# Ledger of designs, part 251: VH-VL binders against b7kms5

Target 1, 80 residues: b7kms5
Amino acid sequence: DTFETVRNTIRIESEVDESLRQLCHEERITKETWLEAAYLYLCEKPEELAQVIQLAQERLSQRKAIADYKRAKTMQERFL
Below, E stands for the ipSAE of ESMFold2; O stands for the ipSAE of OpenDDE; V2 stands for 0.75 times the mean of E and O plus 0.25 times the DockQ between their complexes.

## First folded at step 13 (VH-VL)

Design zz2 (framework fv_pozelimab)
Fold by ESMFold2-Fast, scan of step 13:
Structure zz2 (fold): chain C 80 residues (1-80), chain A 125 residues (1-125), chain B 107 residues (1-107)
Amino acid sequence: as target 1 above (80 residues)
Amino acid sequence: QVQLQESGPGLVKPSETLSLTCTVSGDSVSSSYWTWIRQPPGKGLEWIGEIYYSGSSNYNPSLKSRATISVDTSKNQFSLKLSSVTAADTAVYYCARDYTLDEGSEEFTIYFDYWGQGTLVTVSS
Amino acid sequence: AIQMTQSPSSLSASVGDRVTITCRASQGIRNDLGWYQQKPGKAPKLLIYAASDLQSGVPSRFAGRGSGTDFTLTISSLQPEDFATYYCLQHFNYPFTFGQGTKVEIK
């Protein structure tokens, strides 16, 4: 029997990462365990989970708008 | 969740204009770029062009003189018009979501994550 | 336009086999490459984006590698549902261009 993990690489907003790093340092936990704990906790609280999903959807929309702006600026110069 | 559906005549006469509409559900047409791709029977895929809801568009140079893509935000649709068609335009036409993923800093990646089922358009007299 | 050349054009394989498909760009495209699977009579399905990132919901037996001009799609243990035609697509320059396709057939 083996306990298994998977390695993930994610990109998060710099200010959020800074804040999360400070929290993890002060509380003596890791970002990995914080993510696991946050997800597991929210799974037992459906009302709170719905609110988090809504915030995630809003943040995704904002990041997508920024990505589309970068695309428009960059790709017009790559027409060959 | 996100679904795309092509619609339009399956038969178009030579020299006429091919008109197709893609209806988007589960997402706003104003949220992404959208694209048209075609595939002649037994052949590979060819990118036709893309549109952003603001009206910005880019086309395959091979089709630019004949192709027009437009967006109707009130109906949550985008459409393709291809003028002066010939037998060479016979193909299955697909619409797809042309997604841009933020990769941080100045970086991004593009992919087509949702596709319509495709609609066969035959050009014959 | 950037030409995308796939090899082989077709291959025959058995369930459980490791299959490798390559895609070459006529000029550098960084990692701006996607892999798509198309089954007969169906629309293409995104498998891999940014050359190596697995799309959500796609089995981990699919893996993409490469950057610049040379790219590889590997299926580590071929399943019955994997018999299909595979296309690479570059998104570096307009027009976006597909490879000619690689057909994976039952041996």
Scores: ipSAE 0.650, ipTM 0.883, lowest interface PAE 0.8, mean pLDDT 92

Design zz3 (framework fv_pozelimab)
Fold by ESMFold2-Fast, scan of step 13:
Structure zz3 (fold): chain C 80 residues (1-80), chain A 125 residues (1-125), chain B 107 residues (1-107)
Amino acid sequence: as target 1 above (80 residues)
Amino acid sequence: QVQLQESGPGLVKPSETLSLTCTVSGDSVSNSYWTWIRQPPGKGLEWIGEIYYSGSSNYNPSLKSRATISVDTSKNQFSLKLSSVTAADTAVYYCARDYTLDEGSEDFTIYFDYWGQGTLVTVSS
Amino acid sequence: AIQMTQSPSSLSASVGDRVTITCRASQGIRNDLGWYQQKPGKAPKLLIYAASDLQSGVPSRFAGRGSGTDFTLTISSLQPEDFATYYCLQHFNYPFTFGQGTKVEIK
């Protein structure tokens, strides 16, 4: 067969993961193939792709802020 | 593409202040911690300190009395000033993005993922 | 400050060799350790973060292991582009501290 694959490790919100796992189970597909299909589908739909990118940017900025908050708090606690 | 570029004088006289600027492109300086690292010729790496755009900073205690890191969000830059320099401060100075990755729950991880090319500062009369 | 000690300080190896570098922290640092590669005249490059997580774009022949105080970086089949100095760095507590470096030389 012709598919060359790459192994990725990703961390996503637990409730999103649970919902996605349920969807994949019901539809008899895998997370890997869902991600491939979703990306390929959105690449053909520029307006929807732009909305997804905006949501991703918002989620990323929130995660960064939370991570930096955790860092500030934890690092201060560790040296005391 | 995230890129960092150091700039500043390559020669500083003993007792004077070493001043370097890191220009960030491809990312906002407001999005991460930023750090300075130095490396004396032929030696290992030494962490100088870090800054968050809000002004929060942490320094290596060995340099804290002499080092000041500041951020200029309007220019998307952060800078290092190191006062009262001696020959021991001769080094290649690097700036780097000091990234915090959310690991879920209470966890996070830190890494330096983008580095400037480094700038050699020689302390000599 | 947390002292980071690497072993060996230098080694000579041939292309295709398995190379192992160790890093020891003077106190427990969980998995708050990164590995960096530095080639002559260049800035360090992140290889591994969180002790064992491979940075995107880094070849799978690089692997990190360990937690607490004892850590290893393994290159399973050394390539010509891997001849460099390798540094561990702890991010558990301030000040962040590097190991002294391990130089991997050809021959």
Scores: ipSAE 0.593, ipTM 0.855, lowest interface PAE 0.9, mean pLDDT 92

Design zz4 (framework fv_pozelimab)
Fold by ESMFold2-Fast, scan of step 13:
Structure zz4 (fold): chain C 80 residues (1-80), chain A 125 residues (1-125), chain B 107 residues (1-107)
Amino acid sequence: as target 1 above (80 residues)
Amino acid sequence: QVQLQESGPGLVKPSETLSLTCTVSGDSVSSSYWTWIRQPPGKGLEWIGDIYYSGSSNYNPSLKSRATISVDTSKNQFSLKLSSVTAADTAVYYCARDYTLDEGSEDFTIYFDYWGQGTLVTVSS
Amino acid sequence: AIQMTQSPSSLSASVGDRVTITCRASQGIRNDLGWYQQKPGKAPKLLIYAASDLQSGVPSRFAGRGSGTDFTLTISSLQPEDFATYYCLQHFNYPFTFGQGTKVEIK
């Protein structure tokens, strides 16, 4: 049977990546299969999924504020 | 989800000030940079300037002496004023969200992901 | 100001064709380049950001490549809805500048 995949590039925090890499190494799984399993598991748990989405929204808001700060600083340096 | 809508007069007389407002819905005007772009009929796109909700703004030097962009957080709007207009200012004016995406470490990328439909401003006597 | 030059200024193509549009910056802009599609009477639409990243919801037949000064947008297997004008835009330095546009016309 055919098995279709898509390639994605994902940027995550270094500490989170290090922790996830160690878990995958110890359990003999890949980051791809971890992500698939985590999402599928959470889809069966609506209340837990909602909490994960809230955390994701908070993390996104923090990263965006940092991105705007980096932009202001970098663009100023390029002109000054 | 996020929507932008331009409003203002469709006809402005030479030497007068063009005033346009962009109303933002589905996002806070305090969450991003915001930008104005224009396009004369049959021609290409020209970036006018951007603003952050703190009032920090940047302008195309070709328009710097005449353009002013401001933000009204209470109405969730930002606006453009362009003084001393001439026929060369006849264009469709667009507002857009000027998004900064975190790329990790010291890196980021900028893109305009949501645009208003545009409003035609004709400068004529 | 950084000048963005697109080539060609216009081209004629048929459905199913592979189309390549080039954008050249007058100085290095890293990967701080976006591609936008504009159909007659409509606002531009973001296709690609950071030179090569496909915007969510944009068909995979659109692909961007390049860094520094030379960039390309490729449309594999052109579709009827792809007849439009395409613009590159640099975000490396103020003022932000667009290329002059490339019009993709039906043969």
Scores: ipSAE 0.633, ipTM 0.876, lowest interface PAE 0.8, mean pLDDT 92

Design zz5 (framework fv_pozelimab; at its last look DockQ between E and O 0.04; V2 from the best seeds 0.00; counts 0 for: pae O 7.3 > 2, placed apart)
Fold by ESMFold2, look of step 14:
Structure zz5 (fold): chain C 80 residues (1-80), chain A 125 residues (1-125), chain B 107 residues (1-107)
Amino acid sequence: as target 1 above (80 residues)
Amino acid sequence: QVQLQESGPGLVKPSETLSLTCTVSGDSVSSSYWTWIRQPPGKGLEWIGEIYYSGSSNYNPSLKSRATISVDTSKNQFSLKLSSVTAADTAVYYCARDYTLDEGSEDFTIYFDYWGQGTLVTVSS
Amino acid sequence: AIQMTQSPSSLSASVGDRVTITCRASQGIRNDLGWYQQKPGKAPKLLIYAASDLQSGVPSRFAGRGSGTDFTLTISSLQPEDFATYYCLQFFNYPFTFGQGTKVEIK
């Protein structure tokens, strides 16, 4: 009967977020229900889940490298 | 699950070198910056320095002449050496992950999200 | 080096109280500030980053506010597990510096 929910802050690339927001609007769903549905769907599809995980690992690596580059550059400018 | 664990001698004589190692599990030392922090008993926290896995490092100026941080990617560890210790170096030493979060565009933020449990190092004769 | 000054240095409070502690930087640090909780014999734990963003798993009764030089951490309804020492940390520029800490004790 009762759905327990948590509130989280996440950071999504702006172009991806715009596309996801537009999809959810057109399909008359929320971003939250889309995320829940996508995960529940993938739980029963091991090969598809593995492909999504591979893409997520690649995106994570790219974002970490960019963040570390920005940090190094900015801290040099602030008198490292 | 990311875990950090400090190891090394708990007792060091004055003028000798304090040497500590942080072993990282559940993550790669190649994924982030890594930092050492210390806390004298009953006192506040002091940042010692940091290292990026490729070898770039930054130190608290108060310790820069005596402190060296290094990385061993093959063992998934990073280490602290503090030379010429005195009683003032008695503290609990913590290692931590020094994470850089991408904020998009040209922005970022920094936080220390995973810490070791700490190890007390006492400097005495 | 950027000095971080916390107020108060200690306080005594009851379960259910609203608690506010402040952190002042000696220079502008934008929102490059985190709040950390430390219980006796334990390592510090990240509560808030970027001045106001809650770390995952941290209860929503914790709230961070501020930018520039003046920052606050508020606990809206103090719980038994919240009795600890709280530190702010700036990472705007090297060396990274902590406030001296605020000890929250049971009354």
Scores: ipSAE 0.540, ipTM 0.853, lowest interface PAE 1.2, mean pLDDT 91
Fold by ESMFold2-Fast, scan of step 13:
Structure zz5 (fold): chain C 80 residues (1-80), chain A 125 residues (1-125), chain B 107 residues (1-107)
Amino acid sequence: as target 1 above (80 residues)
Amino acid sequence: QVQLQESGPGLVKPSETLSLTCTVSGDSVSSSYWTWIRQPPGKGLEWIGEIYYSGSSNYNPSLKSRATISVDTSKNQFSLKLSSVTAADTAVYYCARDYTLDEGSEDFTIYFDYWGQGTLVTVSS
Amino acid sequence: AIQMTQSPSSLSASVGDRVTITCRASQGIRNDLGWYQQKPGKAPKLLIYAASDLQSGVPSRFAGRGSGTDFTLTISSLQPEDFATYYCLQFFNYPFTFGQGTKVEIK
């Protein structure tokens, strides 16, 4: 068949995950189908898509800064 | 797209200081660690050192006494100076993005994802 | 410094063959290992990070396995463009250290 799926493992901020889980439970949908629907909907809305991408870039930047902070703390003691 | 480009003299005399600059485009030099790697002709790769835009740096102990890496955030560049060079310092020098991926909790992964094309530096009189 | 030893130093294989390259660390490095491909005259290219995670844009025929001290890179069906030298690199301790490289030649 032409319909294929890919399994992905992703890490989401816990508060966001809790809120999304509650929404999916109340509306009787899954996180997978919500993600697919959200992406497809936004692809038809260029201005809204651009705003979401901006938010995603800001969140990525914040996570990157946290990762670099963890690296600095951990790696300072890792000399042989 | 992130791109890195090395620049500097291709020939350096023994005992002098080798100076190279890496120009970063498509990303802010303040967003990541940055690194220098070298490869002598026909040999393997050697890590030189890394820098974070705040000035924090770490070096290969074999080069620490001679190597200095610095960042110029206004030009979106970082640079390597290697003093007291000898013929053993003849190599292709690469700059690369030294990326930290968040793995959740206290964990992270490091990798070099974007590399410059490399610049050959020959040390000879 | 952590010594990274690759084997074999070189190999020859035919298109379509399954190729396995190994990398051994002198002490435990968890999964803090990357695999890089270098074609003649070019800069190295990231293939695998965190020992087993495939970098975006890299063909699925490349796979990394291992943790601790023993690691492998497998090419499930060798292609002509896979002629290159492959390097492992550990990020567990400073200084970061590369293996000596494995040259893959297409028969």
Scores: ipSAE 0.675, ipTM 0.891, lowest interface PAE 0.7, mean pLDDT 93
Fold by OpenDDE, look of step 14:
Structure zz5 (fold): chain C 80 residues (1-80), chain A 125 residues (1-125), chain B 107 residues (1-107)
Amino acid sequence: as target 1 above (80 residues)
Amino acid sequence: QVQLQESGPGLVKPSETLSLTCTVSGDSVSSSYWTWIRQPPGKGLEWIGEIYYSGSSNYNPSLKSRATISVDTSKNQFSLKLSSVTAADTAVYYCARDYTLDEGSEDFTIYFDYWGQGTLVTVSS
Amino acid sequence: AIQMTQSPSSLSASVGDRVTITCRASQGIRNDLGWYQQKPGKAPKLLIYAASDLQSGVPSRFAGRGSGTDFTLTISSLQPEDFATYYCLQFFNYPFTFGQGTKVEIK
């Protein structure tokens, strides 16, 4: 069967991306199909899903802190 | 002060491989995404692809089968190879820094805040 | 790929004029849009990022507005150095795509 796909712009932390890329290469899969499979698996595992969500929230918080710093720096530079 | 400089042959024969290098100064290639963009004479801009220092890359589907971007952190450079070139690949080729401000947001912002001066590559027999 | 349509393709204006360039996306791109200025023989220069944020060093006469599918770049009072070609860029989804450009010429 032919799947209809949706394009997404996804930025992944570099170390995680590299590790995931290596895994996908070794297993002859793609990051896309890995993501699909991982999500589908977790949908059937509510406890594991909750753990992943918590981890994702923590990572997002870290990203926001970094982003805020970068933005603040850019704003400062604007007025120099 | 970040600076980018394209280098490579300005003339390539049809069916051969175009090869360019972008040398970055004032910033480490390990800190950002790095992009190639081209512009045929008298025409608009086309995004070719990008690379992160880890080797993760994204390409324009229109060029993916022929384009390869690589990074050399030891030289603070990244490169573009475009195989099987034709006259349609004649263009000014730019390298640029792909900067992300809002990495922590569901909606992230990217912009090319620094560009090389561009280098003309002509495909001709 | 997301199509970016700029209008007009070209316009003539005088120093001091208010100039407005529009960019329409074939689908919603939120605020993932940039505006660039390019002068002949030069690389594009970033003017606006995130649809409305002014890049450092860019004069306040430049303003970006819009979200979703419709975006505008406005030059409140055109200066001699503003005659150039302007491009919008979406980076909401791969591949990133530019508008076809708007050439602002002297009347």
Scores: ipSAE 0.018, ipTM 0.695, lowest interface PAE 7.3, mean pLDDT 90
ESMFold2 (binder alone), look of step 14: mean pLDDT 91; pTM 0.926

Design zz6 (framework fv_pozelimab; at its last look DockQ between E and O 0.02; V2 from the best seeds 0.00; counts 0 for: pae O 2.7 > 2, placed apart)
Fold by ESMFold2, look of step 14:
Structure zz6 (fold): chain C 80 residues (1-80), chain A 125 residues (1-125), chain B 107 residues (1-107)
Amino acid sequence: as target 1 above (80 residues)
Amino acid sequence: QVQLQESGPGLVKPSETLSLTCTVSGDSVSSSYWTWIRQPPGKGLEWIGEIYYSGSSNYNPSLKSRATISVDTSKNQFSLKLSSVTAADTAVYYCARDYTLDEGSEDFTIYFDYWGQGTLVTVSS
Amino acid sequence: AIQMTQSPSSLSASVGDRVTITCRASQGIRNDLGWYQQKPGKAPKLLIYAASDLQSGVPSRFAGRGSGTDFTLTISSLQPEDFATYYCLQHFNYPYTFGQGTKVEIK
């Protein structure tokens, strides 16, 4: 009957979020229903899922590098 | 699936050097900070120090004169050496992934998300 | 070093109880506070990061609050697997320091 949902915090790069927000507005959907639909669609498509995973891994690596840079810079300032 | 495993001798004599190695699988030692933490039996947790793979390291001031953390990228490992040990250094030693999460803008957060199972090191003559 | 003081040091509770553990920092640490659960003979497990963000795979009955110096961990309905020792950890500045721990025992 009703969807059981889980509340989660996600963080999206601002330019990607703006583009996704505009898409969802134009298509009259929500960000969360888009995420659910995208995952359910890809579940049946192994090659397409693998390509999305590869892109996600590349973005994760970039975000880790940025985070480590911010950490090193900030902790230098605080430690001093 | 990230896994960490401590290895090293369980018994060390007073005044000698405690040496431990953490083997990382499912992640590259070059992709994060890494930390050592210890817990004396029946006591709380104490942060020993951390290292970034390039060799940049930070230590608890209580241990900094005796502790050295190092990275071996070819073996995907990081290690702890603690010199001049006494009975007070008897503890379970944990290695952990010291993760930096991007919070956007100028922000980040730190957490220890993967831990080894721990290894007891006893200092006794 | 920033001292982290937990209270209570131990408590006894029944399954289904609401449990609140507090952690106080000796100076402001913003939201740079994590909560860890440790069962006997096991490594600590991350529950909460950034004071209030739930780690993936952690049940939603765990909730973190606070910023600055005063922080709480709440378990809204205690389960048998929640009997453990809980530690707060500040990551604001070196050295990183843990609270002394709060042991939650079955009554």
Scores: ipSAE 0.483, ipTM 0.851, lowest interface PAE 1.5, mean pLDDT 91
Fold by OpenDDE, look of step 14:
Formats: structure tokens, C-alpha cells, sequence
Structure zz6 (fold): chain C 80 residues (1-80), chain A 125 residues (1-125), chain B 107 residues (1-107)
């Protein structure tokens, strides 16, 4: 059987990406199938899903903070 | 030059546990998958299972309930135990290295590039 | 498990002959197919991996072709050292499975 896939561009923090790549290599799976499996698993685990969501929100906040810093720095460089 | 060598008893009684060890030289077991394959006399090849140096393992469902593969990084060896053997388990047992080639698309190609010479294990009372 | 059907089970040929062995998978396995050569009393030797890639050191008279379900191993000009049993192997999915083998005998 075959199934339709959707192409996505995903940016992963470099250290996380490396460790995930290593895991996938060891288990002979792909990051894509890992993501699919992880999501499906968590859909059946509401408490664990909530924990992952919280962690994801924290990571997003960190990304935003870094982005804001970079933007501020760029702005300073333009107007000073 | 990678070399593999099987060792263990050539005779096992029915219902007992077959135990073999593969000693690897010329390469560290800490970098690859390692496989056991067997061949009954005059018959074809059967994949038994594999192990990664981290301990992750996969087995042929036909043997999963009886087969256990382990790795000893300190000795640069990996082993096979097959419990509750019968005459049907009489075979030449090979150990091999699994080479996993990344194709750049997160897909893998796998092949057995180095083999031991094989060791005959006969199950007989 | 994926079934690998190899044909023929045996064949007789002469030195210099062109020999073709086929392997059919019960389902699509992409190019996750290897060919191995085994001589009596010896371990199998890798010839072809990924359906068509020649293993280092293997003579160019060996060629692998195919994808999906149908695969072939061809020996363009059989040499004396080529008389042996050949096996295909799928590693698309667990458990890995071999064809039943093809014995190439001297005519």
C-alpha cells in the first residue's frame, strides 16, 4: 500500500537535529517517520502530549527571544 | 581488513540452548550492525537477526521467541543464543557485518560485506 | 514476510556463456536488493547491492538490474570461477529474506 505525503520544510536546532539524526540512523528510520509516529503516539497520550506541548512552547519562546535580539542588533547597525 | 570468526560448540542436544560467539577484528563492533545468518545443510540462507552496538536488535519473527543476540564491546564480540533447539536448527551459522549506507535522503541501503567462515552446529541426542 | 522467488533453481552453462538469473519480490522493494555468490564450503560473498551497484573488487562481467519487484543478475561471459550458487536478498523490510538460490553448474 502507498499513501500520499506532503512536503514540509522543517528547521531544527542543530544539536537536536544531530541527536535525532543519530537516533534515526541507529533505528533505521527517518526523521519524517519518527515525527509521524511520535505525533500519533502522543495523540493517544493526552498527559504526555500536554507535556510535549509545554516544552514546545518554551522552545518557541526561546527562538522568539533570539530572533528579537538579532532584529534589534540589525536595527542598531543600520541607524548608528 | 575486517575479519569475523564464529566460535562455539558444534554439537547441541535437543531442547538445550545453542550458543555462539562472533569475534570481530580489524574493526570495532561499536560502529555497525551485526548479523547472524544460518544455512541448513544443502538448503538456502535464513536471516536470524541483528544487533547494533547500542543494544538495539531485530529478529526474524520465526525465531524471535527463541533467539537472543547480544554485543560485548569490551571484547569486540557479539553472540547468538537460540533456546529449545531441535533438529531443524542444525545448520551452518554465519556472522556478518551489516553495512548501512546513507543515500542522502534519509533512506538506507543495507548489505553484508564481511562474513565469518561459518560454523556447523548439529542438534543431536 | 516478503517472499523472494528466484529462477531458475539451477542451470548448466559453459565458460563464455551469458547467464541471467531472476528474482521476484512478492511486493515492491524499491532497489533494496542484493546479490550474493556462494561456493561450496564457503560463506556467501557480496556481488551487488542496491539492485545495481557493483561491490568493490567484483568483476565487471557481473551486472544487476531492476527495481520494484523484478530483478536480474547477469554474468556477461561466464568464467570458471563463477560456477557457484547465487542468492538474492531483500532488505526493504524485516525480516530480511533470501531467494531460494540458483546453482550455476558446468555443462
Amino acid sequence: as target 1 above (80 residues)
Amino acid sequence: QVQLQESGPGLVKPSETLSLTCTVSGDSVSSSYWTWIRQPPGKGLEWIGEIYYSGSSNYNPSLKSRATISVDTSKNQFSLKLSSVTAADTAVYYCARDYTLDEGSEDFTIYFDYWGQGTLVTVSS
Amino acid sequence: AIQMTQSPSSLSASVGDRVTITCRASQGIRNDLGWYQQKPGKAPKLLIYAASDLQSGVPSRFAGRGSGTDFTLTISSLQPEDFATYYCLQHFNYPYTFGQGTKVEIK
Scores: ipSAE 0.061, ipTM 0.763, lowest interface PAE 2.7, mean pLDDT 93
Fold by ESMFold2-Fast, scan of step 13:
Structure zz6 (fold): chain C 80 residues (1-80), chain A 125 residues (1-125), chain B 107 residues (1-107)
Amino acid sequence: as target 1 above (80 residues)
Amino acid sequence: QVQLQESGPGLVKPSETLSLTCTVSGDSVSSSYWTWIRQPPGKGLEWIGEIYYSGSSNYNPSLKSRATISVDTSKNQFSLKLSSVTAADTAVYYCARDYTLDEGSEDFTIYFDYWGQGTLVTVSS
Amino acid sequence: AIQMTQSPSSLSASVGDRVTITCRASQGIRNDLGWYQQKPGKAPKLLIYAASDLQSGVPSRFAGRGSGTDFTLTISSLQPEDFATYYCLQHFNYPYTFGQGTKVEIK
């Protein structure tokens, strides 16, 4: 038998990755299995899932603000 | 769900100012850059300009002397004024969200992900 | 301004065909290119950003390739709803510029 999986490249904050990598090392699990387990666990807990989604939305807003700042800084000299 | 809706007069007389407003719902006008694009009947697309809610704006040099884009955060709207119009300004005008995606480090990418339905403005006497 | 030239300006194709549209920039734009689909009477719709990244909700039969000056949009197995005009757009330098459009018509 074979397992049906998808390959993803995920871009996350380096400090979060560092912390998650340390956790996975200490607990002897992989980032892939941690992500699967976290999502499955939260799907059974609607109130906690809502809190995680709220945090995700806040983090997305932060990254977008940083992206807009980088854009303003970079694009100011790009006129033809 | 993010939606944009253009509004303003569909007919403008030559030499007058074309004034359009884009109403944003499902997102804050303060969260992104916003842009105007136009398309003359049967022709291609032309970028007019962009604005960030703080008032920073950039324009197509071909329109910079006549175009002004502004943001009204209290109404969650942004607007285009184009002065001294001629028949060449007859076009469908679109507003769109001018999104910046973080690509890590110093990198980012830009795309227009949500568009209004467009509003035809005819310049005629 | 950076000139974006699309090839061909129009093409005729049948359902099930593989369609390739090319976009050339007059100078290097990295991967700062998007592809947009426009159906008659409708606003353009984002298909591809960053030259090759598929927008959420867009069918996987659409694929973008390229960097620098030469870019392609490929539609594998053309569907009835894909008959439209396609535009490339560079976001590398101001002013942002669109290609002239490629009209995909029923053969």
Scores: ipSAE 0.662, ipTM 0.884, lowest interface PAE 0.8, mean pLDDT 93
ESMFold2 (binder alone), look of step 14: mean pLDDT 90; pTM 0.928

